VHH binders against Imidazole glycerol phosphate synthase subunit hisH (hisH). Designs and how they scored, part 29

Target 1, 214 residues: Imidazole glycerol phosphate synthase subunit hisH (hisH), of Cyanidium caldarium (Red alga) (q9tlq8)
Amino acid sequence: MKNIGIINCGMGNLHSVSNAISNIGFNPVIINASKDLVSFACSALVLPGVGSFDLAIDRLEKKNLIEPVKLWIQEDRPFVGICLGLQLLFEGSDEGSKPGLKIFNGYVSQFKHSLVKKVPHMGWNKLYFNRFNTIDNLVPHYFHYDLQPWAYFVHSYYIEPKDCYTFNTTSLTFYGKQKIVSSISYNNILATQFHPEKSGLFGLFILKRFLSSY
Key: E = the ipSAE of ESMFold2; O = the ipSAE of OpenDDE; V2 = 0.75 times the mean of E and O plus 0.25 times the DockQ between their complexes.

## First folded at step 14 (VHH; framework vhh_4orz_3)

Design r4 (from q6 with D103E; at its last look DockQ between E and O 0.66; V2 from the best seeds 0.00; counts 0 for: pae E 2.8 > 2, unsure alone 64.0 < 65)
Fold by ESMFold2, look of step 14:
Structure r4 (fold): chain B 214 residues (1-214), chain A 122 residues (1-122)
Amino acid sequence: as target 1 above (214 residues)
Amino acid sequence: EVQLVESGGGLVQAGGSLRLFCAASGFTFSSHFMAWLRQAPGKRREWVAMINTGGETDYADSVKDRFTISRDNAKNTVSLQMNSLKPEDTAIYFCAAEVWFDEEGYFYTDYWGQGTQVTVSS
């Protein structure tokens, strides 16, 4: 059984993520310090995300996890970012003043009143895919498994990439008039604005396929 | 600020050929998938051909083996070589910057040009 490390950024959605990882046949382990990455010999790392941008960064700093997470990604080791965990990969956020992990170019922006009426974006919403870059090449498999590509969202901020050279946009979602990049990939990174751990069989299928591929 | 300008349309006999061009500006062309769409009178817009940043291509079944999409990142242009044209190919052809599909096959794109008319005579 492979160990999947789940970064503890606070109280978060750790139980939901742990349950999802267990349900798809892997052993979830909670990462509270940099040595846990070595001690557990984790095969993949999950950065889940609830709470505020600055608080998450501050907690990663206090646990000395900033550089180990960056190194993990630089070494092209399997990595999943969920919701806030996607946002932390960027340069910074309207939500706060701390810099992000700066893995990707771009910024995290507040929803504009002129484009949406209700914040947070909460509930099920559909995903749009292009024909070249899909979540782990899943578009044909969605149709084969009769899985609806709808996912659960709960967030008040969204990423605005500055370019797409450093990662592939793998899905889009629309909320009101606002277009949202709802998932991205880069080498061995999968990151989603939605919560695959709360997105039913579709979400579990995505996680299982990604984590099983190495 | 983003501009996509199509050209090369015209009238052609069935069985003939045309080459369409799209000049792009106002964005980083080499980092975007490009596509051709078309719309015949009274019909909804449909996708025709797509090309990714690395030059891989995909085609609608109705035009496969007759149409060829290509791109020139140095000139920021996309072209569509259309051979063995049929009257059913009569449409306004649009250049687009990336096309996204939902589960039902409907699509979205942020940017498309004003189009160029292609008319294929019997």
Scores: ipSAE 0.351, ipTM 0.688, lowest interface PAE 2.8, mean pLDDT 86
Fold by OpenDDE, look of step 14:
Structure r4 (fold): chain B 214 residues (1-214), chain A 122 residues (1-122)
Amino acid sequence: as target 1 above (214 residues)
Amino acid sequence: EVQLVESGGGLVQAGGSLRLFCAASGFTFSSHFMAWLRQAPGKRREWVAMINTGGETDYADSVKDRFTISRDNAKNTVSLQMNSLKPEDTAIYFCAAEVWFDEEGYFYTDYWGQGTQVTVSS
């Protein structure tokens, strides 16, 4: 059974992510330090998170996980970013002042009051897919829709890639009048603004599909 | 300002051919998926064809093997070659950028043009 490393940046939802990983047939292991990556022989990494951008970065730094994670991604190893984990892949955030991992070019922006009524975006919402960039990195099949591609969101910020379509935007979601990139599938990276671990069968399917492809 | 301007529509007999063109401006054309949509009288707008940034194409089943979508990034144009046209292909054809589908097959698009009329007589 493949070990899936779940990076512990102290931002919550470790338990739910662990359960999801287990439910889809993988062995979740918690990564607390860089040595854990080697010790557990992880096949993939998951960076989950709900909370503060800067705090997450600080905790990753304290755990000396910034460079190992960057190297992991650069080596084309499977990587899943969830919610804050997606946001951390960018250059920075309105939420904080610390730099992100800078895997993708762009910035994390706060929702505008003129476009959304309530912050955070919380609850189930619909995903939109194009014909080529799918959440499983395949041409869309009706099967995806049979799974009811709704996902669970909880976030107060959203990513703004320099070009939202350059990084293989996988799905869009609309919150109020704000169009958000709700997922990216780019090479070895699956990154979701929503929480697949809380998104029912669809979320589990997406995780399994991605992790099983490696 | 984003602009999509369709051309090439007209009246054609069944079995005939038309080539539609779309000139795009106001955005980074090469970075966007392009598509053709159409709307027949009394029917909802439907997706026809799409081409991604890499040149890969996809088609609705109703037009597969008859229509060909292509793009020219140097000219910021997308084309739709329509062969073996049928009366049921009669519609206003729209050029669109970034078409995204929901679970019901409804779609969102960032941009679309005013459309060009295609009429296929029996």
Scores: ipSAE 0.657, ipTM 0.837, lowest interface PAE 0.6, mean pLDDT 90
ESMFold2 (binder alone), look of step 14: mean pLDDT 78; pTM 0.783

Design r5 (from q6 with F107W; at its last look DockQ between E and O 0.66; V2 from the best seeds 0.00; counts 0 for: pae E 3.3 > 2)
Fold by ESMFold2, look of step 14:
Structure r5 (fold): chain B 214 residues (1-214), chain A 122 residues (1-122)
Amino acid sequence: as target 1 above (214 residues)
Amino acid sequence: EVQLVESGGGLVQAGGSLRLFCAASGFTFSSHFMAWLRQAPGKRREWVAMINTGGETDYADSVKDRFTISRDNAKNTVSLQMNSLKPEDTAIYFCAAEVWFDDEGYWYTDYWGQGTQVTVSS
């Protein structure tokens, strides 16, 4: 059974992510320090998170996990970012003042009342796909698995990529008049603004397809 | 301001060919997927061809092997070569940027143009 490392940023969804990983046939292990990556011989790494951008960065720094996570990604090893974990891949956030991991160019912005009425964006919402998906083939009208491409969202901030040259946008979602990038891929990175661990069979399908490819 | 301007439409006999052009401005063209859509009289608008930033293409079944989409990032243009035209290809053709689909085949696009008329006669 392959070990999937779940990074502990001290944020609230570790149990949901662990349960999802177990349910799809992998062994979840919690990463609290860089030595855990070696000790568990993890085949993939998951960066989950809900809540504060700066707090997550601070906790990764205190656990000496910033550089090991960057190195993991630099070595092109399988990586999943969930909600805050997507946002941390960018340069920084309106939510705070700490720099992100700077894997991708762009910034995390707060929703504006001119475009949305309620914050946070909370609940089930629809995903839109294009035909050029890379690693999870989220083609519209894909009926083979009886999947509904609706996912669970809970976030007050969204990514605004500076450009799209360095990654593939794999889905979009609309909240009010705000278009948001709801998932991206690049090399062996999959990152979602939604919570696949809370998105029923569709969410588990995404995780299983990605993790089973390695 | 984003603008997509189609040209090259016209009247052509069945079996003939046309090439459509789309001039794009007001956005970073090389960073966007491009597409051609069409709307025939009395029909819903449908996508015809798509091309991503790396030049990979996809086509609707009805035009596969007859139409070819291409792009020129230096000139900010998208072209649609249409061969072996049939009367059912008669439609207004639209250039579009970033076409996205939900699970029911409904779609979203960031931008599209005013269209150019293609009429194929028997």
Scores: ipSAE 0.293, ipTM 0.655, lowest interface PAE 3.3, mean pLDDT 85
Fold by OpenDDE, look of step 14:
Structure r5 (fold): chain B 214 residues (1-214), chain A 122 residues (1-122)
Amino acid sequence: as target 1 above (214 residues)
Amino acid sequence: EVQLVESGGGLVQAGGSLRLFCAASGFTFSSHFMAWLRQAPGKRREWVAMINTGGETDYADSVKDRFTISRDNAKNTVSLQMNSLKPEDTAIYFCAAEVWFDDEGYWYTDYWGQGTQVTVSS
């Protein structure tokens, strides 16, 4: 059974992610330090998170996981970013002052009150897909109709790539009047603004399909 | 300002051919998926064809093997070659950038043009 490393940046949802990984037939292992990556011989990494951008960066730094994660991604090894994990892939965030991992160009921005009434964006919401950059892809165009591509969101910020379509945007979601990039599938990276571990069968399917492709 | 300007429409007999053109400006054309939509009288606007940044194409079942979408990034144009036209192809054809679909078949697009009329007579 393949080990899937779940990076512990102390931002919550480790248990739910672990459960999801187990449910889809993989062995979740918690990564607390760089040595754990080697010790557990992980086949993929998951960076989950709900909470503060800067705090997550600080914790990753303290655990000396910044460079190993960057290297992992650079080596085209499977990587999943969830919610804050997606956001951390960018250059920075309005939430804090720390630099992100800078895997993608762009910033994480706070929702504008003129466009959204409630912050955070919390609950189930619809995903939109194009016919090419699907979660097949992760999810073929014909398939997501059957799966009902709704996902669970919990976030107060959203990513603003320099060009939202240059990084293989996989899905869009509309929150109020705000269009958000709700997922990216770029080479070895699957990154979701929503929480697949909390998104029922659809979320589990996405994770399984991605992780099984490696 | 983003602009999409369609051209090439007209009247054609069934079995005939037309080539539609769309000139795009005001955005980074090469970074966007392009598509054609159409709206027949009394019907809702429907997706017809799409081409991604890599040149891959996809088509609605109703036009598959008859229509061909292509793009020229150097000229910021997208084209739709329509062969074996049928009366049911009669519609206003719209050029669009970035068409996204939900699970119910509804779609969203960032930009679309004013359209060009295509009429196929029996």
Scores: ipSAE 0.605, ipTM 0.810, lowest interface PAE 0.7, mean pLDDT 90
ESMFold2 (binder alone), look of step 14: mean pLDDT 80; pTM 0.791

Design r6 (from q6 with E98M; at its last look DockQ between E and O 0.03; V2 from the best seeds 0.00; counts 0 for: oily run MVWF H98, pae O 12.6 > 2, SAP .713 > .668, placed apart)
Fold by OpenDDE, look of step 14:
Structure r6 (fold): chain B 214 residues (1-214), chain A 122 residues (1-122)
Amino acid sequence: as target 1 above (214 residues)
Amino acid sequence: EVQLVESGGGLVQAGGSLRLFCAASGFTFSSHFMAWLRQAPGKRREWVAMINTGGETDYADSVKDRFTISRDNAKNTVSLQMNSLKPEDTAIYFCAAMVWFDDEGYFYTDYWGQGTQVTVSS
């Protein structure tokens, strides 16, 4: 059984993610330090999170996990970012002043009150998938536009990628009048603004397919 | 009202086979993901197999190549063929439905039945 490392940045949801990973047939292991990556011989990493951007960065820095995570991704090892984990992949956030991991170009922006009624975006919402050639690796083709899946969201900020259309697979979601990138699939990276661990069988399905591909 | 009724469980020897059935009602069956879950004693409920609306399937690693999920949209049924059963497969098996939306666009979460007991003896 493959070990899946769940990075503990102290932002919660570790239990739910761990349960999801276990449920789909993998062995979840909590990563608290760089040495854990080697000790547990992880086949993939998951960076979950709900909460403050800067606090997450600070915690990762304190645990000396920033560079190891970046290196992991650069070495084309499987990586899953969930919610805050997705946001941390970018250059920075309106939520804080700390730099992100800078894996992707772009920034995390705050919702505008003129476009959305309530913050945070919380609850189930529809996913619209772009028709890229690689989308079938994670999501059945009929989920593109013919059948729209729903996912569970809880976030107050959204990503604004500079190179959004260069990704292999993306999904969009509309919150109020704001269009948001709700997921990115790029090479060894699956990153979701929604919480797949809380998105029923669909969420488990995409996690299983992604992690099983490596 | 969504209803899922499982059947086909029972006692079987290791290496044996069982076929579970689930009859679904109260929703548009053809537009939903269907799945089988199981819960072993002292363990968390886990998904075993799922089948989407297009007939594509996925399985937990522990049952892959041994179990086969199928659906009949005309009869609103989903089945689980379990071969090469092992004692560790002993659990209550639940039929589950994932309803993404109804005709009015309302989203439904997971539903599952009361379950059927599967016991595999060594």
Scores: ipSAE 0.000, ipTM 0.215, lowest interface PAE 12.6, mean pLDDT 83
Fold by ESMFold2, look of step 14:
Structure r6 (fold): chain B 214 residues (1-214), chain A 122 residues (1-122)
Amino acid sequence: as target 1 above (214 residues)
Amino acid sequence: EVQLVESGGGLVQAGGSLRLFCAASGFTFSSHFMAWLRQAPGKRREWVAMINTGGETDYADSVKDRFTISRDNAKNTVSLQMNSLKPEDTAIYFCAAMVWFDDEGYFYTDYWGQGTQVTVSS
């Protein structure tokens, strides 16, 4: 059984992510310091999160996890970002003033009420896949099980689908008139704006396929 | 009940030909783009060929001029003729029914098949 490290940003979804990791056959371990990555011999790292961009950065700084997480990604080791964890990979956010981890170029934007009727984007919504990218190793498995690519979203900030210099947008979602990035893949990074841990069989297959590849 | 059922896979020698079929039922076939995708051992799944509602086709560079996608709206079938097969074409091949709705190439896949194995020996 592989140990999957779940970064503790002090936010509320650790239990749901841990349960999902256990349910798909892996051993979740909570990472509070860089030594935990070594002592548990983690095979993959998950950065979950809900809530405030700046607070998450502050808590990672307090735990001295900023540089270890960046190094993990620079070493091309398996990494998953969920919801806020996707957003933290970027340069910054309209939600706050602190810099993100700057793994990817781009900024996180606030929804414009002229384009959407309600904030947050909350509930189930469709994923639209990019034909011009090689479909990620995660996507083919949902094709096998007649799973519809619907996922659960709860967020007030989003990534605009623009040209990006460093990652592949693997799916988009429409919320009102706003087109948003719903997932990205680059090397050994999987990052989703939705919550795979709350997205039923589809979400569990995404996590299982990714984590089983390493 | 919606179904996409692939058939026609098998073992073939390099340089040979094979024709895959996908039978569709339970939805309005003529309103969907149809596609073939494949996944080779140890590799990520990739698209292979697509045919829109009007019969226009597009292909991945790796199979262009060797593979031909066709559809028969009267029989609700899509097929993939594969010629000049190479060992690199060895993969599980999947049929998909899609909605392609913007010029940037994004699509939503409504239905998928279970796949058929193609093995090309040297």
Scores: ipSAE 0.013, ipTM 0.347, lowest interface PAE 7.4, mean pLDDT 82
ESMFold2 (binder alone), look of step 14: mean pLDDT 81; pTM 0.803

Design r7 (from q6 with F33W D110E; at its last look DockQ between E and O 0.72; V2 from the best seeds 0.00; counts 0 for: pae E 5.1 > 2)
Fold by OpenDDE, look of step 14:
Structure r7 (fold): chain B 214 residues (1-214), chain A 122 residues (1-122)
Amino acid sequence: as target 1 above (214 residues)
Amino acid sequence: EVQLVESGGGLVQAGGSLRLFCAASGFTFSSHWMAWLRQAPGKRREWVAMINTGGETDYADSVKDRFTISRDNAKNTVSLQMNSLKPEDTAIYFCAAEVWFDDEGYFYTEYWGQGTQVTVSS
């Protein structure tokens, strides 16, 4: 059974992610330090998170996980970012002042009150897909439609990729009048603004298919 | 300002051919997927064809093997070659950028033109 490393940046949802990983047939292992990556011989990494951007960065730094994560991604090893984990892949956030991992170009922005009535975006919402994005490799059209591609969201910020339509964006979601990039699938990276671990069969399916492809 | 301007529509007999053109401006054309949509009288707008930034193409089942979508990034144009036209192909054809689909077949598009009329007589 393949070990899936779940990076512990102290931002919650570790238990739910672990359960999801276990449910889809993998062995979840918690990563608290760089040495854990080696010790557990992880096949993939998951960076989950709900909470503060800066706090997450600080915790990753304190645990000396920033460079190992970057290297992991650069080595084309499978990586999953969930919610805050997605946001951390970018250059920075309105939520804080710390730089992100800068895996993707772009910025994390706060919702505008003129476009959304309530913050955070919380609950189930619909995903829109593009036929040419790598989501088709994960969930073919005939499948993801049948699987009811709704996902569970809980976030107060959203990503603004520099080139969202060209290479990265796999799904869009509309919250109020705000269009948000709700997922990215790029090479070895699956990153979701929603929480696949809380998104029923669809979320689990996406995770399983992605992780099983490696 | 984003503009998509369709041309090439007209009246054609069944079995005939038409080539539609779309001239795009006001956005980075090469960075966007382009598509053709159509809307027949009394029917919902439907997706016809799409081409991504890499030149890969996809087609609705109803037009597969008859229609060909292509793009010219140097000229900011997208084309639709329509062969073996049928009366049921009669519609207003729209050039669109960045089409996204939900689970019910509804699609969102970032940009679209005013359309060009295609009429196929029996």
Scores: ipSAE 0.529, ipTM 0.774, lowest interface PAE 0.8, mean pLDDT 90
Fold by ESMFold2, look of step 14:
Structure r7 (fold): chain B 214 residues (1-214), chain A 122 residues (1-122)
Amino acid sequence: as target 1 above (214 residues)
Amino acid sequence: EVQLVESGGGLVQAGGSLRLFCAASGFTFSSHWMAWLRQAPGKRREWVAMINTGGETDYADSVKDRFTISRDNAKNTVSLQMNSLKPEDTAIYFCAAEVWFDDEGYFYTEYWGQGTQVTVSS
């Protein structure tokens, strides 16, 4: 059974992510320190999170996990970012003042009430994919598979889409007048703004497909 | 202001060939995926061919092996070589940027041109 490391940055969705990983046939282990990455011999690393950008960065710093996570990604080892975990991969956020992990260029922006009626973006919404860079062939090649690409979102900040047309972006979502990046797939990184652990069969399929490829 | 200007349309006999061109301006062309769409009278607009920033291509089943999309980032142009044309290919052809698909076959595209008419006679 493969060990999947779930980084504990002090945010409250560890239980849901852990349950999802167990349910799809992997062994979730909680990563509280850099030594845990070595001692558990993890096959993949998951950075989950909901809430404050700066607090998550501070907690990763306190646990001495910033550089080990960056090295993990630099070594092209399997990595999943969920919600805040996607946002932490960027340079920074309107939510706070601390730098992110700077894996990708760009900044996380707050929704403007003039463009959307409700903040946070909360609930189920549709994903739009390009035909070249899908999440590991999740979209049926005949577009008639019963898995609907709807996912559960809960967030007040989003990735500014000015770089969304690179080969890295795998899906977009529309919320009010705002176009948002809903997922990125680059090298061995899968990162989603939505919560695959809360997105039913579609969300579990995404996680299982990605984690089974290693 | 983003502009996509198509040219090269016209009348051609069945079995013939035609090459369409699209000149793009007002955005960083090399950073955008490009596509050709078409719309026949009384039909929904459909995608025809797509090319990403790295030159990888994809085609609708109805035009595979007959049509070839290409791009020239130095000239900010996209072209569509159409061979073995059929009367069913008669349509207004549109150059488009940023085509994204849902699971039902609908698509979103933020920019497209005025179109160029292609008419294939029997």
Scores: ipSAE 0.160, ipTM 0.596, lowest interface PAE 5.1, mean pLDDT 83
ESMFold2 (binder alone), look of step 14: mean pLDDT 82; pTM 0.814

Design r8 (from q6 with T109I; at its last look DockQ between E and O 0.68; V2 from the best seeds 0.00; counts 0 for: pae E 2.7 > 2)
Fold by OpenDDE, look of step 14:
Structure r8 (fold): chain B 214 residues (1-214), chain A 122 residues (1-122)
Amino acid sequence: as target 1 above (214 residues)
Amino acid sequence: EVQLVESGGGLVQAGGSLRLFCAASGFTFSSHFMAWLRQAPGKRREWVAMINTGGETDYADSVKDRFTISRDNAKNTVSLQMNSLKPEDTAIYFCAAEVWFDDEGYFYIDYWGQGTQVTVSS
């Protein structure tokens, strides 16, 4: 059974992610330090998170996980970013002042009051997909699998890639009048603004498809 | 301001061919998926063809092997070559940037033009 490393940056939902990983047939292992990556021989990494951008960065730094994670991604090893984990892949955030991992060009922006009524975006919401995303590139053929492309969101910020469509945007979601990139599938990276671990069968399907492809 | 301007429509006999053009401006054309949609009288707008930034194409089953979508990033244009046209292809054809679908087949589009009329007579 393949070990899936779940990076512990102290931002919560480790239990839920662990359960999800287990439910889809993988062995979740918690990564608390860089040495754990080697020790557990992880086949993939998951960076989950709900909370503060800067705090997450600080905790990753304290655990000496910034460079190992970046190297992991650069080596085309499978990587899943969830919610804050997605946001951390970018250059920075309105939420904080620390730089992100800079895997993708762009910035994490705060929702505008003129476009959304409530912050955070919390609850189930609909995903939209384009025609070029296939089951192989992690977008389910929901018509074929009878899956409802709804996912669970909890976030106060959203990503703004410099060019959102050059990063293989996987899905869009609309919150109020704000169009948000709700997931990205780029090479070895699956990154979701929603929480697949809390998104029922659809979320589990997405995780399983991605992790099983490696 | 984003603009999509369609051209090339007209009246054609069944079995004939038309080539539609779309000139895009006001956005980074090369970074966006482009698509053609159509709307027949009394029917909802439907997706016809799409081309991504890498040049990959996809087609609705109803037009597959008859229509060909292409793009020219240097000219900011997208084209639709329509061969073996049928009366049921009669519709207003729209050029669109970024079409996204839900689970019910409904779609969201970022930008679309005013459309060009295509009429195929029997």
Scores: ipSAE 0.547, ipTM 0.786, lowest interface PAE 0.8, mean pLDDT 90
Fold by ESMFold2, look of step 14:
Structure r8 (fold): chain B 214 residues (1-214), chain A 122 residues (1-122)
Amino acid sequence: as target 1 above (214 residues)
Amino acid sequence: EVQLVESGGGLVQAGGSLRLFCAASGFTFSSHFMAWLRQAPGKRREWVAMINTGGETDYADSVKDRFTISRDNAKNTVSLQMNSLKPEDTAIYFCAAEVWFDDEGYFYIDYWGQGTQVTVSS
């Protein structure tokens, strides 16, 4: 019924995200250009991503999607960032030299081997919540449905927000001695370092709750 | 670097009142959730009251309607007004920032102070 635009930055697992969107009752459409946003009348936008920060930025530039995505967010329209898609919202990354979308102040940093045993951070890990900011107001349902707040991670870099800490931080995760901001919410933005599309019923529940709220 | 300094603790009789203060420095105070926690002798540390950046508050059931948390972003202070005190409120009270919970009730704290002793006599 509702079209959910999935931005093709050339390096995401679009099928896994598309399948998740379909499974929760929405119609996924692939966005390759700004005109696709209008022609599909998307009600929400998803920026997935795996891989290189700079290459993703370059591909978005080539497709003329940088400014339309920024405008979408500026207009307070529903937006989801997944893994690299979370990182692209920041100013830049240790992985590269290109500027990010600069939606949030902060930087994307490489794990230090003094703090973690293995890179990438790969596998299931626990989420921590505070009592005010939680992923899409899941606290009551999380306890009612016996959903375990474990999510699937695969990444070598992590965000260090500056001006979006407690207000915009919805979960934390610990990997070795490194604290990770594992999800962010701000206005109508939901962004996760983990892959909700690969995080079982918990991940699908998060996506469904967010996308159903318009 | 980051400092949270509690004050205002002391000895008080049951039924009395006390106001705790916390002075914060070394971080962007207005961007952080603030909290009061306490630890009674021989017990685990527990959260008492929390206040977000917008001034919304939450309280543990044991202190709801008796304690009031407030913040002053201009002075970088958070306070805890404690009314109708009971002997069970006897504890070291800690000012904290960024208190986080898992599904088992354990929590993580980014910053916390040295604490101030509150003793409520029967």
Scores: ipSAE 0.351, ipTM 0.678, lowest interface PAE 2.7, mean pLDDT 85
ESMFold2 (binder alone), look of step 14: mean pLDDT 80; pTM 0.790

